VH-VL binders against Glutamine--fructose-6-phosphate aminotransferase [isomerizing] (glmS). Designs and how they scored, part 15

Target 1, 141 residues: Glutamine--fructose-6-phosphate aminotransferase [isomerizing] (glmS), of Sulfurisphaera tokodaii (f9vpa4r286to426)
Amino acid sequence: VIEEIKNAERVIVIGAGTSYHAGLYFSIELNRLGINSLPVIASEYYNVRSKKGDLVFAISQSGETIDVLQGIRMMRNSGAKIISLTNVIESAIARESDYKIYMRAGPEIGVAATKTFTTQLASILFILSVLKKENLKKMEK
Key: E = the ipSAE of ESMFold2; O = the ipSAE of OpenDDE; V2 = 0.75 times the mean of E and O plus 0.25 times the DockQ between their complexes.

## First folded at step 6 (VH-VL; framework fv_zimberelimab)

Design p2 (from s35 with heavy chain S56R; at its last look DockQ between E and O 0.04; V2 from the best seeds 0.00; counts 0 for: pae E 9.8 > 2, placed apart)
Fold by OpenDDE, look of step 6:
Formats: C-alpha cells, sequence, structure tokens
Structure p2 (fold): chain C 141 residues (1-141), chain A 123 residues (1-123), chain B 110 residues (1-110)
C-alpha cells in the first residue's frame, strides 16, 4: 500500500459524505508530503479523468457506496490501481480493490458517522505516519 | 430533525402534467450524501420508485416512466419537484418524497419519508 | 423494470418467527448488498427496518433481521407481536442505477 502511494503519479482520493471529508484531509496531507493528490466527491466521479499510473484511494465505511464503486470501476478501467479503506470485510468496494484496508471499527449504527470518521482518520494518520518515516529514511541515505 | 412534505394538486386531468413539490425542512437539501427521491403507491398496491436527484442535479429515472418524468431540484428553496407528463388513470397514486443515502450509511435505503400526497387522475 | 418477488402473504402466531423472502436477479439483489426492507402500516408511510441486507436503523427492534443468499434476500421477524401486522416491502439497487421494490408481503398475526 505504501509503495503504491509513493510510486503513484497521482493519488485520487474518493469518498462520499463523511468519508469524502476524511479523504479531503488525506489528500491535503499527501500533497503536503509532495505526493500529487486529488480529492473527489464520489457523486462527481465522472468528472475525473484517470489514467494508468494513477492510484485511487477509495474510502467507504459500508464498502457499498454506489458512487464510489462506480467511480473505482471507471478509474480501474483506465488503468488505475485501487486501494480501499472500508469497515466491512469483503464488501463490494473491497472485493474490487487491488489492496484492501479495513477500519475494524465495528458496525456504525448512528446516523452521524462519528465512529466511522474517527477510525477513518486514525487509519489515514497511520498511513501518513508511515509515509513520513519512509521519506525521512530517503533523506538519510 | 429533517422532514419532508409533499405538496401539489390532488386532482389532475388525463393527458395533463402532474407537478409535485417536496419541501425539505430541518436540514439542507444541498448535501452530497443524499439523493432525493420520488416514490408512488397506487391505492391498494405496492411501491414504485419513480426517480432520484442529487442536489447538483444528477437524475435517475425508472425506465418505465423515464419518457414522462422530470425531477428537478431548487436549492434556493430547499425543494425538489416531480413532473409527470401525459398522465392516465394508472398514475393515480399516493406520491411520496423520500431521502436516500449515497454515503456510508443506509446505503440505497429510503430512511426518511414524507407523509405522501394523493394524486387522482380523473376527468 | 420488474418488481422483486415476494410472497403475497405470510402469517404467524404471537411469539413465532416468520421469514419473508425477496427474490431478485443478478442485476439487483445479486449484485449489491444494498437490499432494504420497509414496514408499512395502513394509512402510514413506509418505515425503514433493514438496510444493506442486515443492518437495523436506530430505534428498530432487534426482532427484525435480514440476510441474503444469492439473488434472494430474507427478512426474519422473531417473537412475532400483534403490532408487526403490516405490509413489508423489500427494495434493491440495480446495476443500472435504479431502485426496484418487491411486490409487498402482507403479514398477518393470528
Amino acid sequence: as target 1 above (141 residues)
Amino acid sequence: QLQLQESGPGLVKPSETLTLTCTVSGGSISSSSYYWVWIRQPPGKGLEWIGSISYRGSTYYNPSLKSRVTVSVDTSKNQFSLKLNSVAATDTALYYCARTFYGDLYRSAFDIWGQGTLVTVSS
Amino acid sequence: QSALTQPASVSGSPGQSITISCTGTSSDVGSYNLVSWYQQHPGKAPELMIYEVSNRPSGVSDRFSGSKSGNTASLTISGLQAEDEADYYCSSYTSISTWVFGGGTKLTVL
């Protein structure tokens, strides 16, 4: 996962609702690390032109978000690789991803996806921490 | 809490256009997490999905009604509307507006419904 | 588009468990875990009981549960109560970005 992110020409972070906001944060942080990243609202996936070399980072709690699923399918068809962050094992989005990350947050019951959002951020922060460490190692060499 | 309320004429003549409006209160219609939906139910019969629209205007329609149906959204009024052209007796139904999650919760489920408005097609 | 197939009616005695089936195709029920179930009492709007095959909204009794196998989703109501008497509809998202409902099932509590 980390290598894919590092080697991607562009990281397209796609999500809906709360997941989009988590993705927005992730995208901003990636760009701060010098990784070209584009946040995409899932409902507007059709406005994004992806190509080989792109990496799609799909965030969906349920893993069944239709717009996200359709988005990653379109982008995959263009040659992009897919990493998913979901809360449901073997969800539709997870099954159609090259790499699967699971939040392991348990079921979200509330309308306000606070638990999901926090776990998404935790996962994202973990990924970012690893990326930062890798960058530091490169600088030391 | 978010509420939906249908409004429009209860009687429409055959071949005319049915126009209904759903007013959203207690929350903004301008959300990427939701689609706004029209569903109808003929008296004594089942539910039929008519169409959906996002706050940005993306629409989806029931194929059986697509040629006659237009769903629109007015973010300034926090409303979305249904137009059904060339109505016939078979279009007599209780018409519901509803909300569907397109986010990570209640996926493709209609979690909030209006009370419905009866529309009768009659001469 | 064709409706999902539900039994027209089911019945049970108080305290029993009943199951309502919802059969679709590989283009709807079989394609997504996006089956929802609705309860409708006479003169009332439908109420969401199950979403994404097996999840319950807050406020819905744990007596309601959902599952899916292949192209068939199922709603199970355990500990049947008189208040459960209603019409039940399943719904699914489809591969062409539409929704389809089942024909509905009338549940009678004997």
Scores: ipSAE 0.105, ipTM 0.747, lowest interface PAE 2.6, mean pLDDT 91
Fold by ESMFold2, look of step 6:
Structure p2 (fold): chain C 141 residues (1-141), chain A 123 residues (1-123), chain B 110 residues (1-110)
Amino acid sequence: as target 1 above (141 residues)
Amino acid sequence: QLQLQESGPGLVKPSETLTLTCTVSGGSISSSSYYWVWIRQPPGKGLEWIGSISYRGSTYYNPSLKSRVTVSVDTSKNQFSLKLNSVAATDTALYYCARTFYGDLYRSAFDIWGQGTLVTVSS
Amino acid sequence: QSALTQPASVSGSPGQSITISCTGTSSDVGSYNLVSWYQQHPGKAPELMIYEVSNRPSGVSDRFSGSKSGNTASLTISGLQAEDEADYYCSSYTSISTWVFGGGTKLTVL
């Protein structure tokens, strides 16, 4: 995952509602790290021109958010690779992604899931922490 | 051949909690391709979607009912359940469990329905 | 109240074609191709007739077809038969990740 983010010409971060706001934060921090990034509201996916070399980072707790699914389908058809951040194994979004990150793997039966925003942020912060460590090593060269 | 069967009380007193269970037979509830749903139909009236759940516990609820509704799943029993708090006469309805299947685009329809169970709310 | 508008009743003679409308908004029928139609005979559970606007599940007669234009979806039944007399409901996915139903249409075969 980390290598795909570092090698992408641009990281498009797509989400709906609360996931969009988590994605906005991620995109801002990626840009601060020198990684070109564009946050996208899922319902506005058709306004984004994607191409080969783009990486789409799709955020959906359920993995079933239809606007996100439609967006990643369009962008993959234009040559982009798809990473998904979901909480549901083998969801529609996960099945159609090239790479998959799960926020909470395993069964959720009878147990309330953690709050969506905080779980998404925790996953994003972990990814950012790894990228920051890699960026520090690159600067030391 | 997958089948759904509702079970639970036919009569519930006002302000009490309605609990219904749907038993899945002839197939597994544990599938990423389906959501398991509750839909109701007041006598002589139309259909109302109540809520949906994945086998892993992700839920979606009708906003008009969200404060009173809990849907849960028990994969070990191949069942999912509806809990509706603080019932009133307007909750009298035929309650269906159903499955939403994955079409070409998305989960677009309810392809398998239970027989329905009538729940009457009266004092 | 129903989120989708259907006529309360429609009638036709055997052999005719009839159309039942289902009008929503740009936030449901207009934005997604996730409209489905159900037939419900008295005392029975609804049966899926059309999904994703125009797709027919296996076992459903090709006399049933669906279409959509703008915010209005339509179910068309050709070669109307007595067995088609039933209640018909449309359903749509919405932009807030919910499902809504139309109020239902009573089809009478004259």
Scores: ipSAE 0.006, ipTM 0.610, lowest interface PAE 9.8, mean pLDDT 84
ESMFold2 (binder alone), look of step 6: mean pLDDT 90; pTM 0.921

## First folded at step 8 (VH-VL; framework fv_zimberelimab)

Design q1 (from s35 with heavy chain S32Y, light chain I96D; at its last look DockQ between E and O 0.45; V2 from the best seeds 0.00; counts 0 for: pae E 9.1 > 2)
Fold by ESMFold2, look of step 8:
Structure q1 (fold): chain C 141 residues (1-141), chain A 123 residues (1-123), chain B 110 residues (1-110)
Amino acid sequence: as target 1 above (141 residues)
Amino acid sequence: QLQLQESGPGLVKPSETLTLTCTVSGGSISSYSYYWVWIRQPPGKGLEWIGSISYSGSTYYNPSLKSRVTVSVDTSKNQFSLKLNSVAATDTALYYCARTFYGDLYRSAFDIWGQGTLVTVSS
Amino acid sequence: QSALTQPASVSGSPGQSITISCTGTSSDVGSYNLVSWYQQHPGKAPELMIYEVSNRPSGVSDRFSGSKSGNTASLTISGLQAEDEADYYCSSYTSDSTWVFGGGTKLTVL
């Protein structure tokens, strides 16, 4: 999935609620690395025009977040490729993604999604660390 | 501990605009995790979803009501509102405000409901 | 507005199991894992019992379970108790970006 991120013309990061905040952080750090990125609040997906060459990074622990699902459907139909970051195999979002990253978080209890946010952020930090390492190798030539 | 409380007139004349307000207490309406929702129940009948508003202001409406309905949010008052234009007797119902999951929390179900307020449309 | 079909009533004796069906279409129940179930006692607001087909919110008894097959979702209540007597509604998200409810089922505990 690192290669898809590096080669994308633009990385659209879509999420709802706390997943949007994790995605915003990811998008900011991608831009700092020179990777064009646009964070999108999932409920505003219809305001974003996607095209072939775009990569959509969809964040949803359940894989069933409605606005995320509708957003990736629209953007995939416009030619974008979809990477999902979910905790549920065979969820709707995972099934409709071209590439899938699965988290392993414990069961969510109550209203707060603290474990969800920290595992999302950990997954994002890992991806960023690999991208930073690849960038260092490129510059060392 | 989060609570929703409907307020507004109990009686509205035909052809007028029904305006209801839902006050959120014990939590913030600006939470990124939730939609804020209006649902109604005519006397002795089932539930009907009216519309929803996201934390970003995006609205979604029941197609059968879309031409007459507006949902809005006022974050400074921690409130969201329903306007239903051109009411008729068939709009007589118990009106609930509710909360639904927006992100990963409770996955698009209505988890918190107000107690409901009866609105009668009559001359 | 009801696009989901539920039986009008169901009855059972204490200790029995009962099942309430909720039949929709391929554009709602069949397309999404977003069926939820609500219990409504007389004079009270609905309360969420099941979300995402089969998940229970915190505080809901494990006597309540949900499932679906094709276009039909089911709520099963095992070990019926008198307090289970209520109206039950299912709901589903639709491909038209809307929510629909079933017509409701009155459960009577004999």
Scores: ipSAE 0.006, ipTM 0.613, lowest interface PAE 9.1, mean pLDDT 83
Fold by OpenDDE, look of step 8:
Structure q1 (fold): chain C 141 residues (1-141), chain A 123 residues (1-123), chain B 110 residues (1-110)
Amino acid sequence: as target 1 above (141 residues)
Amino acid sequence: QLQLQESGPGLVKPSETLTLTCTVSGGSISSYSYYWVWIRQPPGKGLEWIGSISYSGSTYYNPSLKSRVTVSVDTSKNQFSLKLNSVAATDTALYYCARTFYGDLYRSAFDIWGQGTLVTVSS
Amino acid sequence: QSALTQPASVSGSPGQSITISCTGTSSDVGSYNLVSWYQQHPGKAPELMIYEVSNRPSGVSDRFSGSKSGNTASLTISGLQAEDEADYYCSSYTSDSTWVFGGGTKLTVL
């Protein structure tokens, strides 16, 4: 996952609702690290012109968000690789991803996805921490 | 609270075009979270999904009706509409407009329904 | 596209538990966790009871529960009450980016 992010020409972070907001944060932080990243509201996936070399990071609690699913399918067809972050194991989005990350938040019962949002951020922060460590190693050389 | 209300003629002649409008109140139709849906139910029969439209105008239709169906949205009026061409007696039904969520935070189902409007196809 | 298959009718006595099945294919029920259930009383619009296989909207009784195995989703109503007498419809998203309904099940409370 980390190597894919590092080697991507662009990281497209796609999500809906609260997941989009988590993705927005992720995208901003990636850009701060010098990694070209584009946040995408899932419902507007059709406005993205993806290509080979792009990496799609799909965030979906349920793993069944229709627009996210349609988005990753479109982008995959253009040659993009897919990493998903979901809360549900073997969800539709997860099954159609090259790399699967599970946030392990447990079932989200509330309409407001507070629990899963927190775990999404935790997962993102962990990924970012690893990326930052890698960058530091490069600087030491 | 968001409400949906169907409106249109209750009687349509065979071969004519059925036009219905759904008025959305208590919220904007221009929300990226929603798809706006038409569903019908012939008298004494089950539910049939007709089609849906996103806020941006992307449409999805029932394959069995695709050639005759057009769903559109009017953001200025906070409405979306259904047009069904070349109607026949089999198109007689109670027509519902509904809302669907497609995102993680919301119900991926038809969570809000109108009361429905009966459309009879008869000469 | 073919409708999802439901039993035409089910019945139960007050207090009992009943289950309504909804059988689809690998292109709908079997492929997505996007099965929903609706309750419809005579002369009323359908009401969402279950979404995404097993989730209940706010305000829906915890007597209603949903599950899925393979291509078959199930609605279970526990502690059956007279007010539960209604038609029940399942629905699912499909691989063709469409929605399909079941044929409906008439639930009679004896």
Scores: ipSAE 0.466, ipTM 0.841, lowest interface PAE 1.1, mean pLDDT 92
ESMFold2 (binder alone), look of step 8: mean pLDDT 89; pTM 0.929

Design q2 (from s35 with heavy chain S58R, light chain I96D; at its last look DockQ between E and O 0.56; V2 from the best seeds 0.00; counts 0 for: pae E 9.7 > 2)
Fold by ESMFold2, look of step 8:
Structure q2 (fold): chain C 141 residues (1-141), chain A 123 residues (1-123), chain B 110 residues (1-110)
Amino acid sequence: as target 1 above (141 residues)
Amino acid sequence: QLQLQESGPGLVKPSETLTLTCTVSGGSISSSSYYWVWIRQPPGKGLEWIGSISYSGRTYYNPSLKSRVTVSVDTSKNQFSLKLNSVAATDTALYYCARTFYGDLYRSAFDIWGQGTLVTVSS
Amino acid sequence: QSALTQPASVSGSPGQSITISCTGTSSDVGSYNLVSWYQQHPGKAPELMIYEVSNRPSGVSDRFSGSKSGNTASLTISGLQAEDEADYYCSSYTSDSTWVFGGGTKLTVL
């Protein structure tokens, strides 16, 4: 997964609601590391033109977020590779992804998604930590 | 808190156009994660999804109806509408507006329904 | 467009458990964890009882449970009560970006 992110021409980060906000943070930090990234609100996926060389990082707790599903299908059909971050093994989004990351958060009850957001953020921080470590190794070259 | 209320005519002649409006109260139609939905139920029969619309106007339609159906949204009035062209007796039904998600905040299901409005297609 | 298959009616005695089936295809129930169940009393709008196969919204009794296996989802009502007498509908998202409903099941409490 790390090598795919580092080698992507652009990392498109797609999510809905609180997942979008976790993705926005990820996208901002990727850009600060020199990795071109575009955050996308899932309901507006049709406004984004993807291409070969793009990597889509899809964030969905259930793996069944319909706007995310439709977005990754469109972008994959245009040549992008898909990484999913989900809590459900063999969900629709996970099955349609080239690479899968599972965060294993419990179910959310009611309107609040705080448990999902903190688990998503922890996964994102881990990925960023590895990317920062790899940058230090590259500087030794 | 959030409530949906259908309004429109109870009687429509065959071949004419049915127009219904759903008014959203106790909340905003402008959420990026919600879809606003029309579902109908013919008398004594089951439920049929008609179509869905986002606050920004993106639509999904039942393919059996899509040649005759338009769903629209008016965010300034906090309303969304159904237009069904060329109605026939088979379009007689109780029409509901509802809310669903295509996003992660709530899981995708029809969680809030209006009370329904009966529309009869008859000469 | 195809509907989901439910039995037309089911009956049970108070205190018993009953199960209502909802059979779809690999393009709907089989591919998505987006099965929902709705209870409808006469003259009333449907009410969400189960979403995402097995989850209960706040305020729905834990006597209601859901599951699926392959292309078939199931709603189970334990501790059957007279107030459970209603019509029950399942719904699923489809690969064609549509929603389908089952034909409905009339539950009678004997």
Scores: ipSAE 0.214, ipTM 0.746, lowest interface PAE 5.7, mean pLDDT 85
Fold by OpenDDE, look of step 9:
Structure q2 (fold): chain C 141 residues (1-141), chain A 123 residues (1-123), chain B 110 residues (1-110)
Amino acid sequence: as target 1 above (141 residues)
Amino acid sequence: QLQLQESGPGLVKPSETLTLTCTVSGGSISSSSYYWVWIRQPPGKGLEWIGSISYSGRTYYNPSLKSRVTVSVDTSKNQFSLKLNSVAATDTALYYCARTFYGDLYRSAFDIWGQGTLVTVSS
Amino acid sequence: QSALTQPASVSGSPGQSITISCTGTSSDVGSYNLVSWYQQHPGKAPELMIYEVSNRPSGVSDRFSGSKSGNTASLTISGLQAEDEADYYCSSYTSDSTWVFGGGTKLTVL
């Protein structure tokens, strides 16, 4: 996962609702690290033109978000690799991803996806921490 | 609270175009979280999905009706519409407008429905 | 568009548990956890009872539950009551980015 992010020409972070906000944060932080990243609201996935070399980071709590699913399918068809972050094992989005990351937030029942958002953020922060460490190693060489 | 209301002529002649409008109240049609849907039910029969449209105008249609169906959205009026061309008796049905979520919220289903409007195709 | 397969009718006595099946294909029910169930009383619009296979909207009785195995989804109604007498429809998202309904099931409470 980390190598894919590092080697991607562009990281497209796609999500809906609260997941989109998590993705927005991730995208901003990636750009701060010098990794070209574009946040995409899932409902407008069709406005994105992806290509080989792109990496799609899909965030969906349920793993069944239709717009996210349609988005990653379109982008995959253009040659992009797919990493997903979901809360449901073997969800549709997970099954259609090259790499699967599962948040272990447990079931989210409420409309307010506080639990899943915090776990999404935790996962993103972990990924970012690893990326930062890698950058530091490069600076020491 | 969000409400949907269908409107249009109750009678259409064969070969003509059926036009219906769904008025959304209590919320904005421009929300990126929703798709707006048409569903019909012939008298005494089951439900049939006709098509859906996003706030941005992206449409999805039932393959069996695709060649005759157009769904559109008017954000200025907070409405979306259905046009069905070349109608026949088999198009006689109660027509519902509905809302569905395509977001990451647990509502990927038709959660809000209008009351329906009966359209009869007759000479 | 082929409808999902439901039994035409089911019946049960008050207090009993009944199950309605909804059989699709690998292109709809089998591929997505996007099955929903609707209750329709005579002369009324359908009401969402279950979404995404097993979730209940607010206000829906906990007597209603949903599950899925393979290409078949199921609606279970426990503690059957007279007011449960209605038509029930399943629906699923499809691989063609469309929605399909079942043929409907008439539930009679004896």
Scores: ipSAE 0.611, ipTM 0.880, lowest interface PAE 1.0, mean pLDDT 93
ESMFold2 (binder alone), look of step 8: mean pLDDT 91; pTM 0.935
OpenDDE, look of step 8: ipSAE 0.442; ipTM 0.843
ESMFold2, look of step 9: ipSAE 0.006; ipTM 0.644
ESMFold2 (binder alone), look of step 9: mean pLDDT 91; pTM 0.936

Design q3 (from s35 with heavy chain S108A, light chain S31D; at its last look DockQ between E and O 0.09; V2 from the best seeds 0.00; counts 0 for: pae E 14.2 > 2, placed apart)
Fold by OpenDDE, look of step 8:
Structure q3 (fold): chain C 141 residues (1-141), chain A 123 residues (1-123), chain B 110 residues (1-110)
Amino acid sequence: as target 1 above (141 residues)
Amino acid sequence: QLQLQESGPGLVKPSETLTLTCTVSGGSISSSSYYWVWIRQPPGKGLEWIGSISYSGSTYYNPSLKSRVTVSVDTSKNQFSLKLNSVAATDTALYYCARTFYGDLYRAAFDIWGQGTLVTVSS
Amino acid sequence: QSALTQPASVSGSPGQSITISCTGTSSDVGDYNLVSWYQQHPGKAPELMIYEVSNRPSGVSDRFSGSKSGNTASLTISGLQAEDEADYYCSSYTSISTWVFGGGTKLTVL
């Protein structure tokens, strides 16, 4: 996952609702690290022209979000690799991803996602911490 | 509480365009959490999904109706609409508007329905 | 796009348990856990009874339960009551990003 992010020409972070907001944060932080990243509202996936070399980071608690699923299918067809962050194991989005990250938030029943948002951020922060460490290693070489 | 109400002409002539509007009350149609949906039911028959539109205007249509169907949203009026072109007798049905989840908890279920409006296609 | 397959009718006596099947393909029921069930009484709009195969909305009786095996989803109604007499429809999200309904099942309480 880390190597894919590091080697990507562009990281497209796609999500809907609260997951999009988590993705927005992730995208901003990636850009701060010098990694080209584009946050995408899932319902607007068709406005993004992806290509080989792109990496799609899909965030969906349910792993069944329609527009996210359609988005990753379209982008995958263009040659992009897919990393997913979902709360549901073997969900549709997870099954269609090259790399699968599962948040261990337990079942989310409420309409307003709170615990899953927190776990999304925790996962994102962990990834970011690893990326930062890798960047520091490069600077030491 | 959020409610949906269908409105439009109950009678349409063959080959004409059927236009229906769903008025959303008790909540904003601009919510990022839902799709807005049209479903119909011919008299004495089963349910058929027609199309859906997201808060951002993304549309999804039943392949069998895609060439004739247009779903749109008017955020200023808190409404979304259905247009069905070149209607025939087989388009006679009770037409429902509904919503389904979108986003973190996409459940692909229609949890709120209008009461439905009958549209008869007749010369 | 073909509809999901349901039995045309089922019947049971009060207190019994009945099951309604909903059979699709791997591109709908089989691939996704996005099956929902609806109850429709005569002259009324459908009401959501089950979503995501086995979850109940608030206010729905725990007598209603859902499951899935392979390409077949099932709605089970336990402790059958007279008010359960209605039409029942299954629905599924599909691999082509659409929704499909079953043909409906008429439940008669004897």
Scores: ipSAE 0.018, ipTM 0.662, lowest interface PAE 5.8, mean pLDDT 90
Fold by ESMFold2, look of step 8:
Structure q3 (fold): chain C 141 residues (1-141), chain A 123 residues (1-123), chain B 110 residues (1-110)
Amino acid sequence: as target 1 above (141 residues)
Amino acid sequence: QLQLQESGPGLVKPSETLTLTCTVSGGSISSSSYYWVWIRQPPGKGLEWIGSISYSGSTYYNPSLKSRVTVSVDTSKNQFSLKLNSVAATDTALYYCARTFYGDLYRAAFDIWGQGTLVTVSS
Amino acid sequence: QSALTQPASVSGSPGQSITISCTGTSSDVGDYNLVSWYQQHPGKAPELMIYEVSNRPSGVSDRFSGSKSGNTASLTISGLQAEDEADYYCSSYTSISTWVFGGGTKLTVL
């Protein structure tokens, strides 16, 4: 995942509702790290022109958010690669993704996941922390 | 086993509205993973996509038919419908309902088709 | 009008291989891997033969294969048999959320 984010010409982050807000935060932090990123409200996916070299980061707790599914289908048709952040292994969005990140770390952690926004943020913060460590290591050379 | 069956009139007069219904059996139309579509085939001609609808009512239409077409879904009856306004002789065709699916590479195609119903537009 | 170009007809003898082409643009064939192929016998509904350029659904003979080069997708039928005589259509999903079909190819087995 990390190499795909670093190598993408642009990271398009798509989500609906609270997932959009988590994605907006992620996109802002990616831009601060020098990674070109565009946040997208899922219901407005048709306003975004994607191409080969784009990476789509799709956020959907259930993995069944239809506007997100429609958006990743269109963008994949345009040559983009798809990373999904979901909490359901056999969900439609996960099944249509090239790379899959699951929010649950194990049975005890995932049992009472009623705090979906917090779980999304935790996953995003982990990804950002790895990217920040890689960026700092690169600067030391 | 999921099946699709078209129903509606076989004969419609010019300028009237054609209404067709597709009944889904052996599965649910409310599945969040699928689009339900209408495709037609004029006599001696090829296939033409008319429009698609999701379980939540999101629609996409062929631009050439967009001004005359409405696709709708009735989840309580497990059905989706086509309404084509102001029909003309050029709308005479075999009308199919179909389902999209996503495959092993997570893309869509039409994997389940109805039998088709012939609609003739004539006085 | 068809957005994808197919030959109007092709023919072959039993046991031979034939190829049906489907030519579009970068926006419908070249940049996407969402080309599918359908077989239609007279009086019957189309049947999915190939999806995502080269994938074969369960139950479809391995004599059917698909490929793509540039803006042209191809369906190849090897070991041609009499029952392969049918109309064949390609289809793609476009960047503007539309589906397009090729004009169809009539395959005649001689």
Scores: ipSAE 0.006, ipTM 0.515, lowest interface PAE 14.2, mean pLDDT 81
ESMFold2 (binder alone), look of step 8: mean pLDDT 89; pTM 0.919

